# Ledger of designs, part 2: miniprotein binders against q9rrp1

Target 1, 274 residues: q9rrp1
Amino acid sequence: MASLNSALRTAQHVRTATRGALLWGYEQKLAREVKANGKLPRHLGLILDGNRRFARAAGLQREMGHSFGADKAHEVLQWCLELGIPSATIWVLSTDNGSREPAELAHILSLLEREARQLAVDPRIHANRVRVRAIGQHDNFPPQVLAALNNLEESTAGYEGMRLNIAVGYGGREEIVDAVQSYLRTQAAQGATLEQAAENLTPDAIGAHLYAADQPDPDFIIRTSGEIRLSGFMLWQSVYSEYYFCDVYWPGFRRVDFLRALRDFQGRDRRFGK

## First folded at step 18 (miniprotein)

Design z6
Fold by ESMFold2, last read:
Structure z6 (fold): chain B 274 residues (1-274), chain A 81 residues (1-81)
Amino acid sequence: as target 1 above (274 residues)
Amino acid sequence: DPEELQKLLERAELLLRFIQRALKWAGDPLLEWAQQALEQAKELLQKLRELGNPELEKKIEELAERLKKIAEKLKQLEEKE
């Protein structure tokens, strides 16, 4: 009647369920501790790394990882709203990804279109009055992707709740060049000579022309996948950001990982200033 | 191998999630990717059934039912094209 193998499998199931309950309990305790502390990023940066590696580790085609990364971004948006984080920038696609295989790029852009259209009608966006903006270089995006991004921005433009920036086609060097060009055009419109524009140039002048100049600089940046480098993410604005590098691939980034990062931020202090 | 079994279940779940995302839009340009994922999911579910794990039988059948519904929707989209 009874089988040793069946009994061993039942015992393993119970062990797995118990571990799951303990992890859930730890996560809830950590969430309460993070909220009780109260120190949260005013502008959180997220570098989403590891989509392809996640898919590969799961035995799937690497290109499928981007869909799972999009799922995770929705989860993280929910976590930010739950905690009341007022501003976030998520790096979805860099200018450096232009060397990807055409089929993979087309897949990423199709996901971008669909995600933008879904966000435009997402009850969480509207109920929480989330203002969504796409920042980056969009010149070469397909027209349907541009239309979806424009619709999302227009449908949320008047919102004064959380600010969500989607960095797509984004590179920090490109952002700085765009800011300098915008600055120079403003100076020219005011009748300034080149020499006067040069004399008027300050760090604040450049800062005023960045993509999201109306938001505070990020004070906390999380990068997944274990890479310990900036890669140009918000290159100008991140000079005093605290950084957290997490060894999980983005689609595997759990709420407990997010809360651990926030707890680490809460423990940081003046020690890293200049 | 219990570890291999859990990996196969995770893979099947991920494949079904991918297909369901791809099906949100009529005429989805990701149809080729969804078809590839469907084929792999069918193979995984067959392998899981052959392993005959009683503790996972209900979960495997839940995934199989989701796969059946997804396959029907993909066929309908393919016929429209």
Scores: ipSAE 0.296, ipTM 0.701, lowest interface PAE 3.5, mean pLDDT 84
Fold by ESMFold2, last read:
Structure z6 (fold): chain B 274 residues (1-274), chain A 81 residues (1-81)
Amino acid sequence: as target 1 above (274 residues)
Amino acid sequence: DPEELQKLLERAELLLRFIQRALKWAGDPLLEWAQQALEQAKELLQKLRELGNPELEKKIEELAERLKKIAEKLKQLEEKE
C-alpha cells in the first residue's frame, strides 16, 4: 500500500513537470507570435487589482498583498521593456483609497517610497532610458514619499526610451476637474473673459491640461481580478481604449497572461482610439 | 493530501518572501508584521514536517534553513530597535 501511494506521488510529479514544460513551450511560442505580429499598444494601461484578495486566498494578512503586488509590477516593467512597449501607466493608488485604515495606508505609502527609490537607481530604468512620472494628486502625501517621487522624476526627466507613468493618488474625475481649472487659469492669465474662455474650449484644450498630456491616449487597458469596469482610470483618455479583463489577482498575473492579453489586442479592430 | 501540501508550501514561500523584503529595508514600518509572518511560517513548517512527505523533504528543509536564517536576522534587527 505504501508502494502504491509512492507510485501515485511519482505519477503526479511527472504530470506536473510535463505540464510545466508544455506551459513554458507555449509561452515561448506565444512570445514569438506577439513579437512577429508587431502590433503593440502605443500606451498600455494597467489597473492593479486583487492584492488583498491574493493574500487572503493564500491565508495571509490581506495587507501583505501589496508587497507581492509591488514585486509583480517589477516583473511587468521587465516584460514591457523586452517587447518595446513605448508607454505604460499603472494605477497603484486611487483617491478613494485615502479612506483605508491608517496602518494600511502607511504600509502602501512606505512601499511607494521604497519602490520609487529603488526605481531611481534601477539599472533597467537607466540602461533603457525610461522616463518615469508620478501622476495624480500628491499634496497629502508624507514629505518622504514626495521626495522619493520627485527624485525619481528628476533622475529620469531627460530620458526618451520608454514612458512609465505611476498613477498615485489618482482619480479620473479629479484629473478632469484639475484640467478644467488649469485651462481657466491659463485663459485668465492671458486676459480672456469668461465668454472668450468658453469660445476657446474644445476637447483638445481639456486634453492639453491633463496630467500626462504629452503622451498618446491609452489604446489598451488590462485590469486584473476579473472586475469588468475601469473605476475612473484615465477617464478622459480611455474613450477608444480596448479593454482586457483578466481573472487572476495582480500578484498572480503571469507572463503568459500578459502575452495572451497582447495577442487579444493584436486580433482586434481598433479604428477608434487612433 | 498532495494538493494541501502544495498549498502549505506556497504559503510558506510567500511568508518568507514577505519577511525577506521587510528585512531588506532597515526601518521598515512592517517589521512587526514581519515578526507575525515569521511565527506563521514556523507553524506551517511544523505542519509540513508532521505530514512527512518524502518527495518534498528536501524543499521543506531548504525552507526551514531559510526561516532559521531569517529569524536570526530579525532578532538582530529588533535588538537595534
Scores: ipSAE 0.240, ipTM 0.674, lowest interface PAE 4.4, mean pLDDT 84
Fold by OpenDDE base, fold request of step 25:
Structure z6 (fold): chain B 274 residues (1-274), chain A 81 residues (1-81)
Amino acid sequence: as target 1 above (274 residues)
Amino acid sequence: DPEELQKLLERAELLLRFIQRALKWAGDPLLEWAQQALEQAKELLQKLRELGNPELEKKIEELAERLKKIAEKLKQLEEKE
């Protein structure tokens, strides 16, 4: 009996190691194919969805799902750096998520503070000259969270490497309203009348006042969780975005799933409405 | 059920990863969650031991040794606060 169980364990370990090696070999092949094609998004959007569902499916507390979601964001940052993706925006917290239970929101904000402090001292951020920004409405954030975000932004403001936007308190309609308000304030400061400000209002004028307006529009948006919707993520900028909906909860999102998404993007003919 | 045992094992591994993450940050409010996750991981490992699967025994022992090291680190962090 003991020898058969050892042989079955060895066969399971050899099957897990061979499945692991086959999966690794496949992932390395896929990574080489994606790199060899060279068609990468200039700006990658990521809708981080399914943290709570992941935790529930694993029989864990919802808060642990957010923590695993943040680990996954660090892995995806590494994968973006390894591929040379120039810009990424990750959607962590929506304006509508303000309707979450106060304890869940407090945990997400405490997690955000910690992750911001981690990124501010992350050797990968500094070595790759990654410029990090928080985008969204932050006026109601706890002072310690704002201080951590501001320190991260200041610590990286002079970097010309990869652009990383962390969308927190972000909503796509709210961003458009903020852009129009910023435009109107700029017009008023120039001495324009309301009529002149209305006549000068163009799509490009709104675009210039969006969050991260100094970056290209997202070429590719990946959403996790199997939900087939944008939910307002980069609502204005996404007009010509390619979309990929991954039927995996965010904490379960793997490098192979990421590489499959990029291979899918590489196969697309982007017509831009032509 | 082998699938139920595997789900319990995966849950224990996830809890241990969560605690190992929390332990990177002394004074984090996640220490309370790390403590709770530690107790949940102990209970899961106890349940896995009671279920007596010889195929999982080595993995349960590996997880128990990891859990012990994590518990010692957590206690050392709590004693510093």
Scores: ipSAE 0.194, ipTM 0.665, lowest interface PAE 1.9, mean pLDDT 86
Fold by OpenDDE base, fold request of step 25:
Structure z6 (fold): chain B 274 residues (1-274), chain A 81 residues (1-81)
Amino acid sequence: as target 1 above (274 residues)
Amino acid sequence: DPEELQKLLERAELLLRFIQRALKWAGDPLLEWAQQALEQAKELLQKLRELGNPELEKKIEELAERLKKIAEKLKQLEEKE
């Protein structure tokens, strides 16, 4: 009996190791194919969805799902750097997520503070000259969270490497409203009348006042969790974006799933409405 | 069920990773959740031991040793606050 159990153990370990090695070999092949094609997004959008569902499926607390979601964001940052993706926007917290349970929101904000403090001292950020920004409405954030976000932005403001936007308190309609308000304030400061401000209002004028106006529009948006919607993510900028909906919860999103998404993007013909 | 045992192991590994993350960036409320995760991981390891699968025994012992080292580190952080 003891020898048979040892043989079954060895066979299961060999099967798991063989499946792991086959998956690794496939991932390395896929990474070479994606790199060899060279068609990468100039700006990658990521809708981070499924943290709570991941935790529930694993029989963990919701808070642990958000923590694993943050770890996954660090992995995706590494994958973006390794591929040379110039810009990324990650959607962490929406304006609509303000309706969450107060304890869950307080946790997400405390996690955000910690992750911001971590990124501000992350050797990968500094070595790769990653410029980090928080985008969204932050007026209602705790002072310590704001201080951590501001310190992260200031510590990276002079960097010319990858652009990383962290969308927190972000809504796509709210961004358009803020952009139009910023435009109107700029027009008023220039001595324009309301009629002149209305006459000068163009799509490009709104675009110049968006939270990340110095970056190209997202070429490619990945959403996790199997939800087939944008939910207002980069609502203005996404007009010509390619979309990829991955039926994987965000904390479970793998490098192979990321590379499959990029391969899918590479196969797309971008018509731009033509 | 071997699949149930594997899910319990995966859950225990996730809890250990969570606590390791909490220990790296010590501060409330993560320490409270790290304590809760520690107790959940102990309970899972106990359940895994009671299920008596010889195939997983070595992995359960490895996880238990990791959990012990994590618990010692967590306690040392709590004693400094």
Scores: ipSAE 0.359, ipTM 0.730, lowest interface PAE 1.3, mean pLDDT 87
Fold by ESMFold2, fold request of step 25:
Parts: C-alpha cells; sequence; structure tokens
Structure z6 (fold): chain B 274 residues (1-274), chain A 81 residues (1-81)
C-alpha cells in the first residue's frame, strides 16, 4: 500500500512537470511566431488597471496591489525590450484621483519616486539606451517625486533606443488643453492675433504640441482588468489605434498574455488590410 | 479543499513579495503595513502546516524559510529605529 501511494505521488509529480514543460513550450513557440511575423506595434499603449482588485481578490489590503503592479511594469518593460518595440506609453496615474484616499495617493507617489530612482540606475535602461520621459501634469507632485522624475529624464535624455513614456498625472482631455495652450503661446510669440491663430489651427498643429509629439501615434493599446473603454488614454492620438482588452488584472498579466495580444495585433493588420 | 489550500499559498506568496518589496528600499513608507502583512503570513503558514497537505509540503517549507528570513530582516530594521 505504501508502494502504491508512493507510485501515485510520483505520477502526480511527473504530470505536473509535464504540464509545466508544455506551458513553457507553448510560450516559447508563441514568442517565436510573434518574432517571425515581425510586425510589432510602433508605439504600444498600456492602460494598467486592476491593481486594487488583484489585491482584493487575493484577500489582501487593496493598497498592496500597487506594489504588485509596479513589479509587473518592470516585467513588461523587459518584454518590450526583448521584442524590440520602439515606443511604449504606460498609464500609471490618472489626473482623476479625487476619490482616492490621501494615504493611498501618498503611497502611489512614494512608489513612483522609488521606481523612477530605480529606473535611473537600471542596467537595462542604460544598456538598451532607453529614453524615458514622464508625461502629464506634475505641478502638484511632492518635490522629491519631481526630482526623481527629472533625474530619470535627464540621465536618459540623449538615448536613441526605445522610447518609454510614463504617463503620470495624465488625462487625455488635459493633454489636449495643454496642447492648445502650447499652440496659442507659439502663435502669440510669432505675433499672430487670436483670429490668425484660429485660422492656422489644424489637426496636425494640435498634434505637434502633444506631450510625445516626436513619436508616432500609438497603433496598439492594451487595457487590463476587463474594462472595455479607454478612459481618455491618449485621446487625440489613439483615433486609429487597435485595441486589446484583457480580462486579467494588471499584476496577473503574464508574458503569454502579452504575446497573445501581439499575435492578435499581427492578425488584425492582415485581416483588416484591403 | 485542495483548491482552497492553493489559494492560501498564493496569498502567503503575495504577502511575502509585498514585504520583500517594502524592505528593498530602506525607509519605505509601507514598513508599517509590512509588519501587518508579516503577521498575516505567519498566521497563514501556521494554518497551512496544521493541514499537513503532502502535495504542498515542499512549497510550504520554502515559504516558511522565506518568512523566517523576512521576519529577521524586519526585526533588524525595527531595532535600528
Amino acid sequence: as target 1 above (274 residues)
Amino acid sequence: DPEELQKLLERAELLLRFIQRALKWAGDPLLEWAQQALEQAKELLQKLRELGNPELEKKIEELAERLKKIAEKLKQLEEKE
């Protein structure tokens, strides 16, 4: 009886190891297929959603979810670098924080400071010459957060590799307002009247004044957490973006999920071409 | 219930990851929450050991060793204060 129980336990271990090997093999096959296709987003947008719900689903304090979300963002950066995705924008914190508890907001901002300081010395950022920018409205951030973001931007400003935009304090409507204000200030500096500025206004003129105007519009946007909406993410730039809505919470977003999204993107380009 | 045991293990793993992140940058404002998470993880580990599931024994032992190291580290940080 003891030998039978031992044999059954051994059989279960073999089955578990076999399933693990098959899952690993599927992910590797998918990665090879995505790379072989070669069509990658020129500018990938990531709407990170579900941090609090992930923690709650696991029976943890909801605020702990932001730490797990930060871990996941590092993983996704690595995946983008491995595939050679040239530009990415990651939405970390919206301007719409009115319902958040002050302690939670302080935690998110402290986490942002730590992550920015870590990225500034991260060997992957420097070895791959990743240029990192923070986009959004930052005037009300604590000075230490601003200093960390500025240091990260300054330490990578000359890099010509991947472009990483961290959208923090970001909202699409606010970005459009900022772009219009920037446009008007440029027109005024050139001596234009308001009427002339209105006559000169085009979609391209607004586009030239957006936060990341030096990069192509996003062509692929992934949102986690099962929500099927964009909530103003890159509102101007995303009019022609393909969207992928993944029903996992952000901290549970796996590499296989990422590769599936990319394969879907590759198939859409083919299926929707005339 | 094997599925419920697996959920308890996953929760313990997440708690340990949270504590380890809080310890990574000394002075993280979440150290107070890290102590609360440590207490929860100790309770979960005790429950898991009392259940005595042989299929999960190795993972439970791995969690116990990590918890011990984390508790020592957190105690050291508290004493430096």
Scores: ipSAE 0.328, ipTM 0.723, lowest interface PAE 3.4, mean pLDDT 84

Design z6
Fold by ESMFold2, look of step 18:
Structure z6 (fold): chain B 274 residues (1-274), chain A 81 residues (1-81)
Amino acid sequence: as target 1 above (274 residues)
Amino acid sequence: DPEELQKLLERAELLLRFIQRALKWAGDPLLEWAQQALEQAKELLQKLRELGNPELEKKIEELAERLKKIAEKLKQLEEKE
């Protein structure tokens, strides 16, 4: 039994090493294919889902998953920079945070402060001249979180490289309401009556008042954790977006998964059949 | 079961990564969560040592040494507060 157990353990080590080498080779092949094709999203949307479930699956308290999700976001930023994706929006916290326990919400907000301060001094951000913006409703955030977000935005405001939007306190319906309110206030400042403002309302007028109106609409949106829904992510702007729903939880989202999603984007006409 | 041992090692690594991240930045919620994760990691490493696996012994000792250094840093931060 000892000899058999030793042989089984050796076989497991060899199998694990072989699988790792095969995955690396496949990932390198995918990377070459994606680069050779050259078609990349002009604006990539990312719905980060599955942080809590990742932690639960590992036998950890679900609240710890948000820290692992933050680690993954840094990895994905690096992948976007390496490929030259010009714009990305990452959804990190929705407007509906009232269902979270107070301690979990405090942890998420503390993590957000730390991440914003880290990004503000991140050499990758400055060397690549990444312009970072926080979009969403921030009224309820603690002052230290607001200060960290403002510092990050101000530190990068003059950059014209990659654009990174961090959707925090964000909901698509709330964005539309904010845009309508902004439109109405502009009309009122110009002396328009309510009736005139209604007559002047067009889709383009609303689009001009969205949080990131100066950026192209997203053309590709990835959601992790296998849920096949957008939950209001960039609700107005995503009319013509292609969608990719990945079964892995966000902290387990690997570079090979990212490359598979990009390959899918590159070949979308092939997938729809004829 | 080799699969169960691998899961336990992955859990230990995640706990250590969480603590190391929390120690980079002082903050009440992160520090409290780091203390909880430290206790879980100590218990898990004790369990891994009791199960005994000669092929994993080096990795377990590596994790134990990381945990010891992390625990010392966390204690120093608590004493300053």
Scores: ipSAE 0.242, ipTM 0.672, lowest interface PAE 4.5, mean pLDDT 84
Fold by OpenDDE base, last read:
Structure z6 (fold): chain B 274 residues (1-274), chain A 81 residues (1-81)
Amino acid sequence: as target 1 above (274 residues)
Amino acid sequence: DPEELQKLLERAELLLRFIQRALKWAGDPLLEWAQQALEQAKELLQKLRELGNPELEKKIEELAERLKKIAEKLKQLEEKE
């Protein structure tokens, strides 16, 4: 009996090791194919969805799901740097997420503060000269969270590497309203009348006042969790974006899932309405 | 059930990763959740031991030793605050 159980255990370990090696070999092949094609997004959008559902499915607390979601964001940043993706925007917190339980929101904000402090001293940020910005409405954020975000922005403001936008308190309608308000204030400061400001209002004039107006529009938006919607993410900028909806909760999103999304983008014919 | 045992093991590994993350950031509000996660991980490892699977025994003892070292580190952080 003991020898047969040892042989079965050895065979199961060999099968598991062989399956792992085959999956790794497939991921390395896919990475080579994506790199060899060379068609990458100039600006990658990421909707970080499914943290709570991941925690629930694992029998964990919601807070742990958000923490694993933050760890996954660090992995995706590494994958973007390794591929040479020039810009990324990650959606962490929407305006509509203010309706969450106060304890869950307080945890997300405390997590954001910590992750901002971590990024401000992360050797990967400095070595790759990653410029980080927070985008959204932050007026109601705790002072310590604002201080951590501002310190991260200041610490990276002179960098010319990858652009990383962290969308927090972000809504796509709110961004358009803020852009129009910024435009109107600029027109008023130039001595324009309301009629002149209306006549001068173009899509490009609104575009110049968006939170990340110095960056190209997102070429590609990935959403996790299996939800097939944008929920207002980069609402103006997404007019010609390609979309990929991944049926994986964000903390479970793997490098192979990311590479599959990029391979899917590489196969798209971007006609821009032509 | 081998699938139930595997799910319990995966859950214990996730809890241990969470606590190890919290331990990098002393004075983080995550320390409170790390204490809760520690107790949940102890209960899971106890349940895994009681289920008595000889194939998982080595992995259970590896996780138990990791959990002990994590508990000692958490206690040392609490004694400094």
Scores: ipSAE 0.412, ipTM 0.744, lowest interface PAE 1.2, mean pLDDT 87

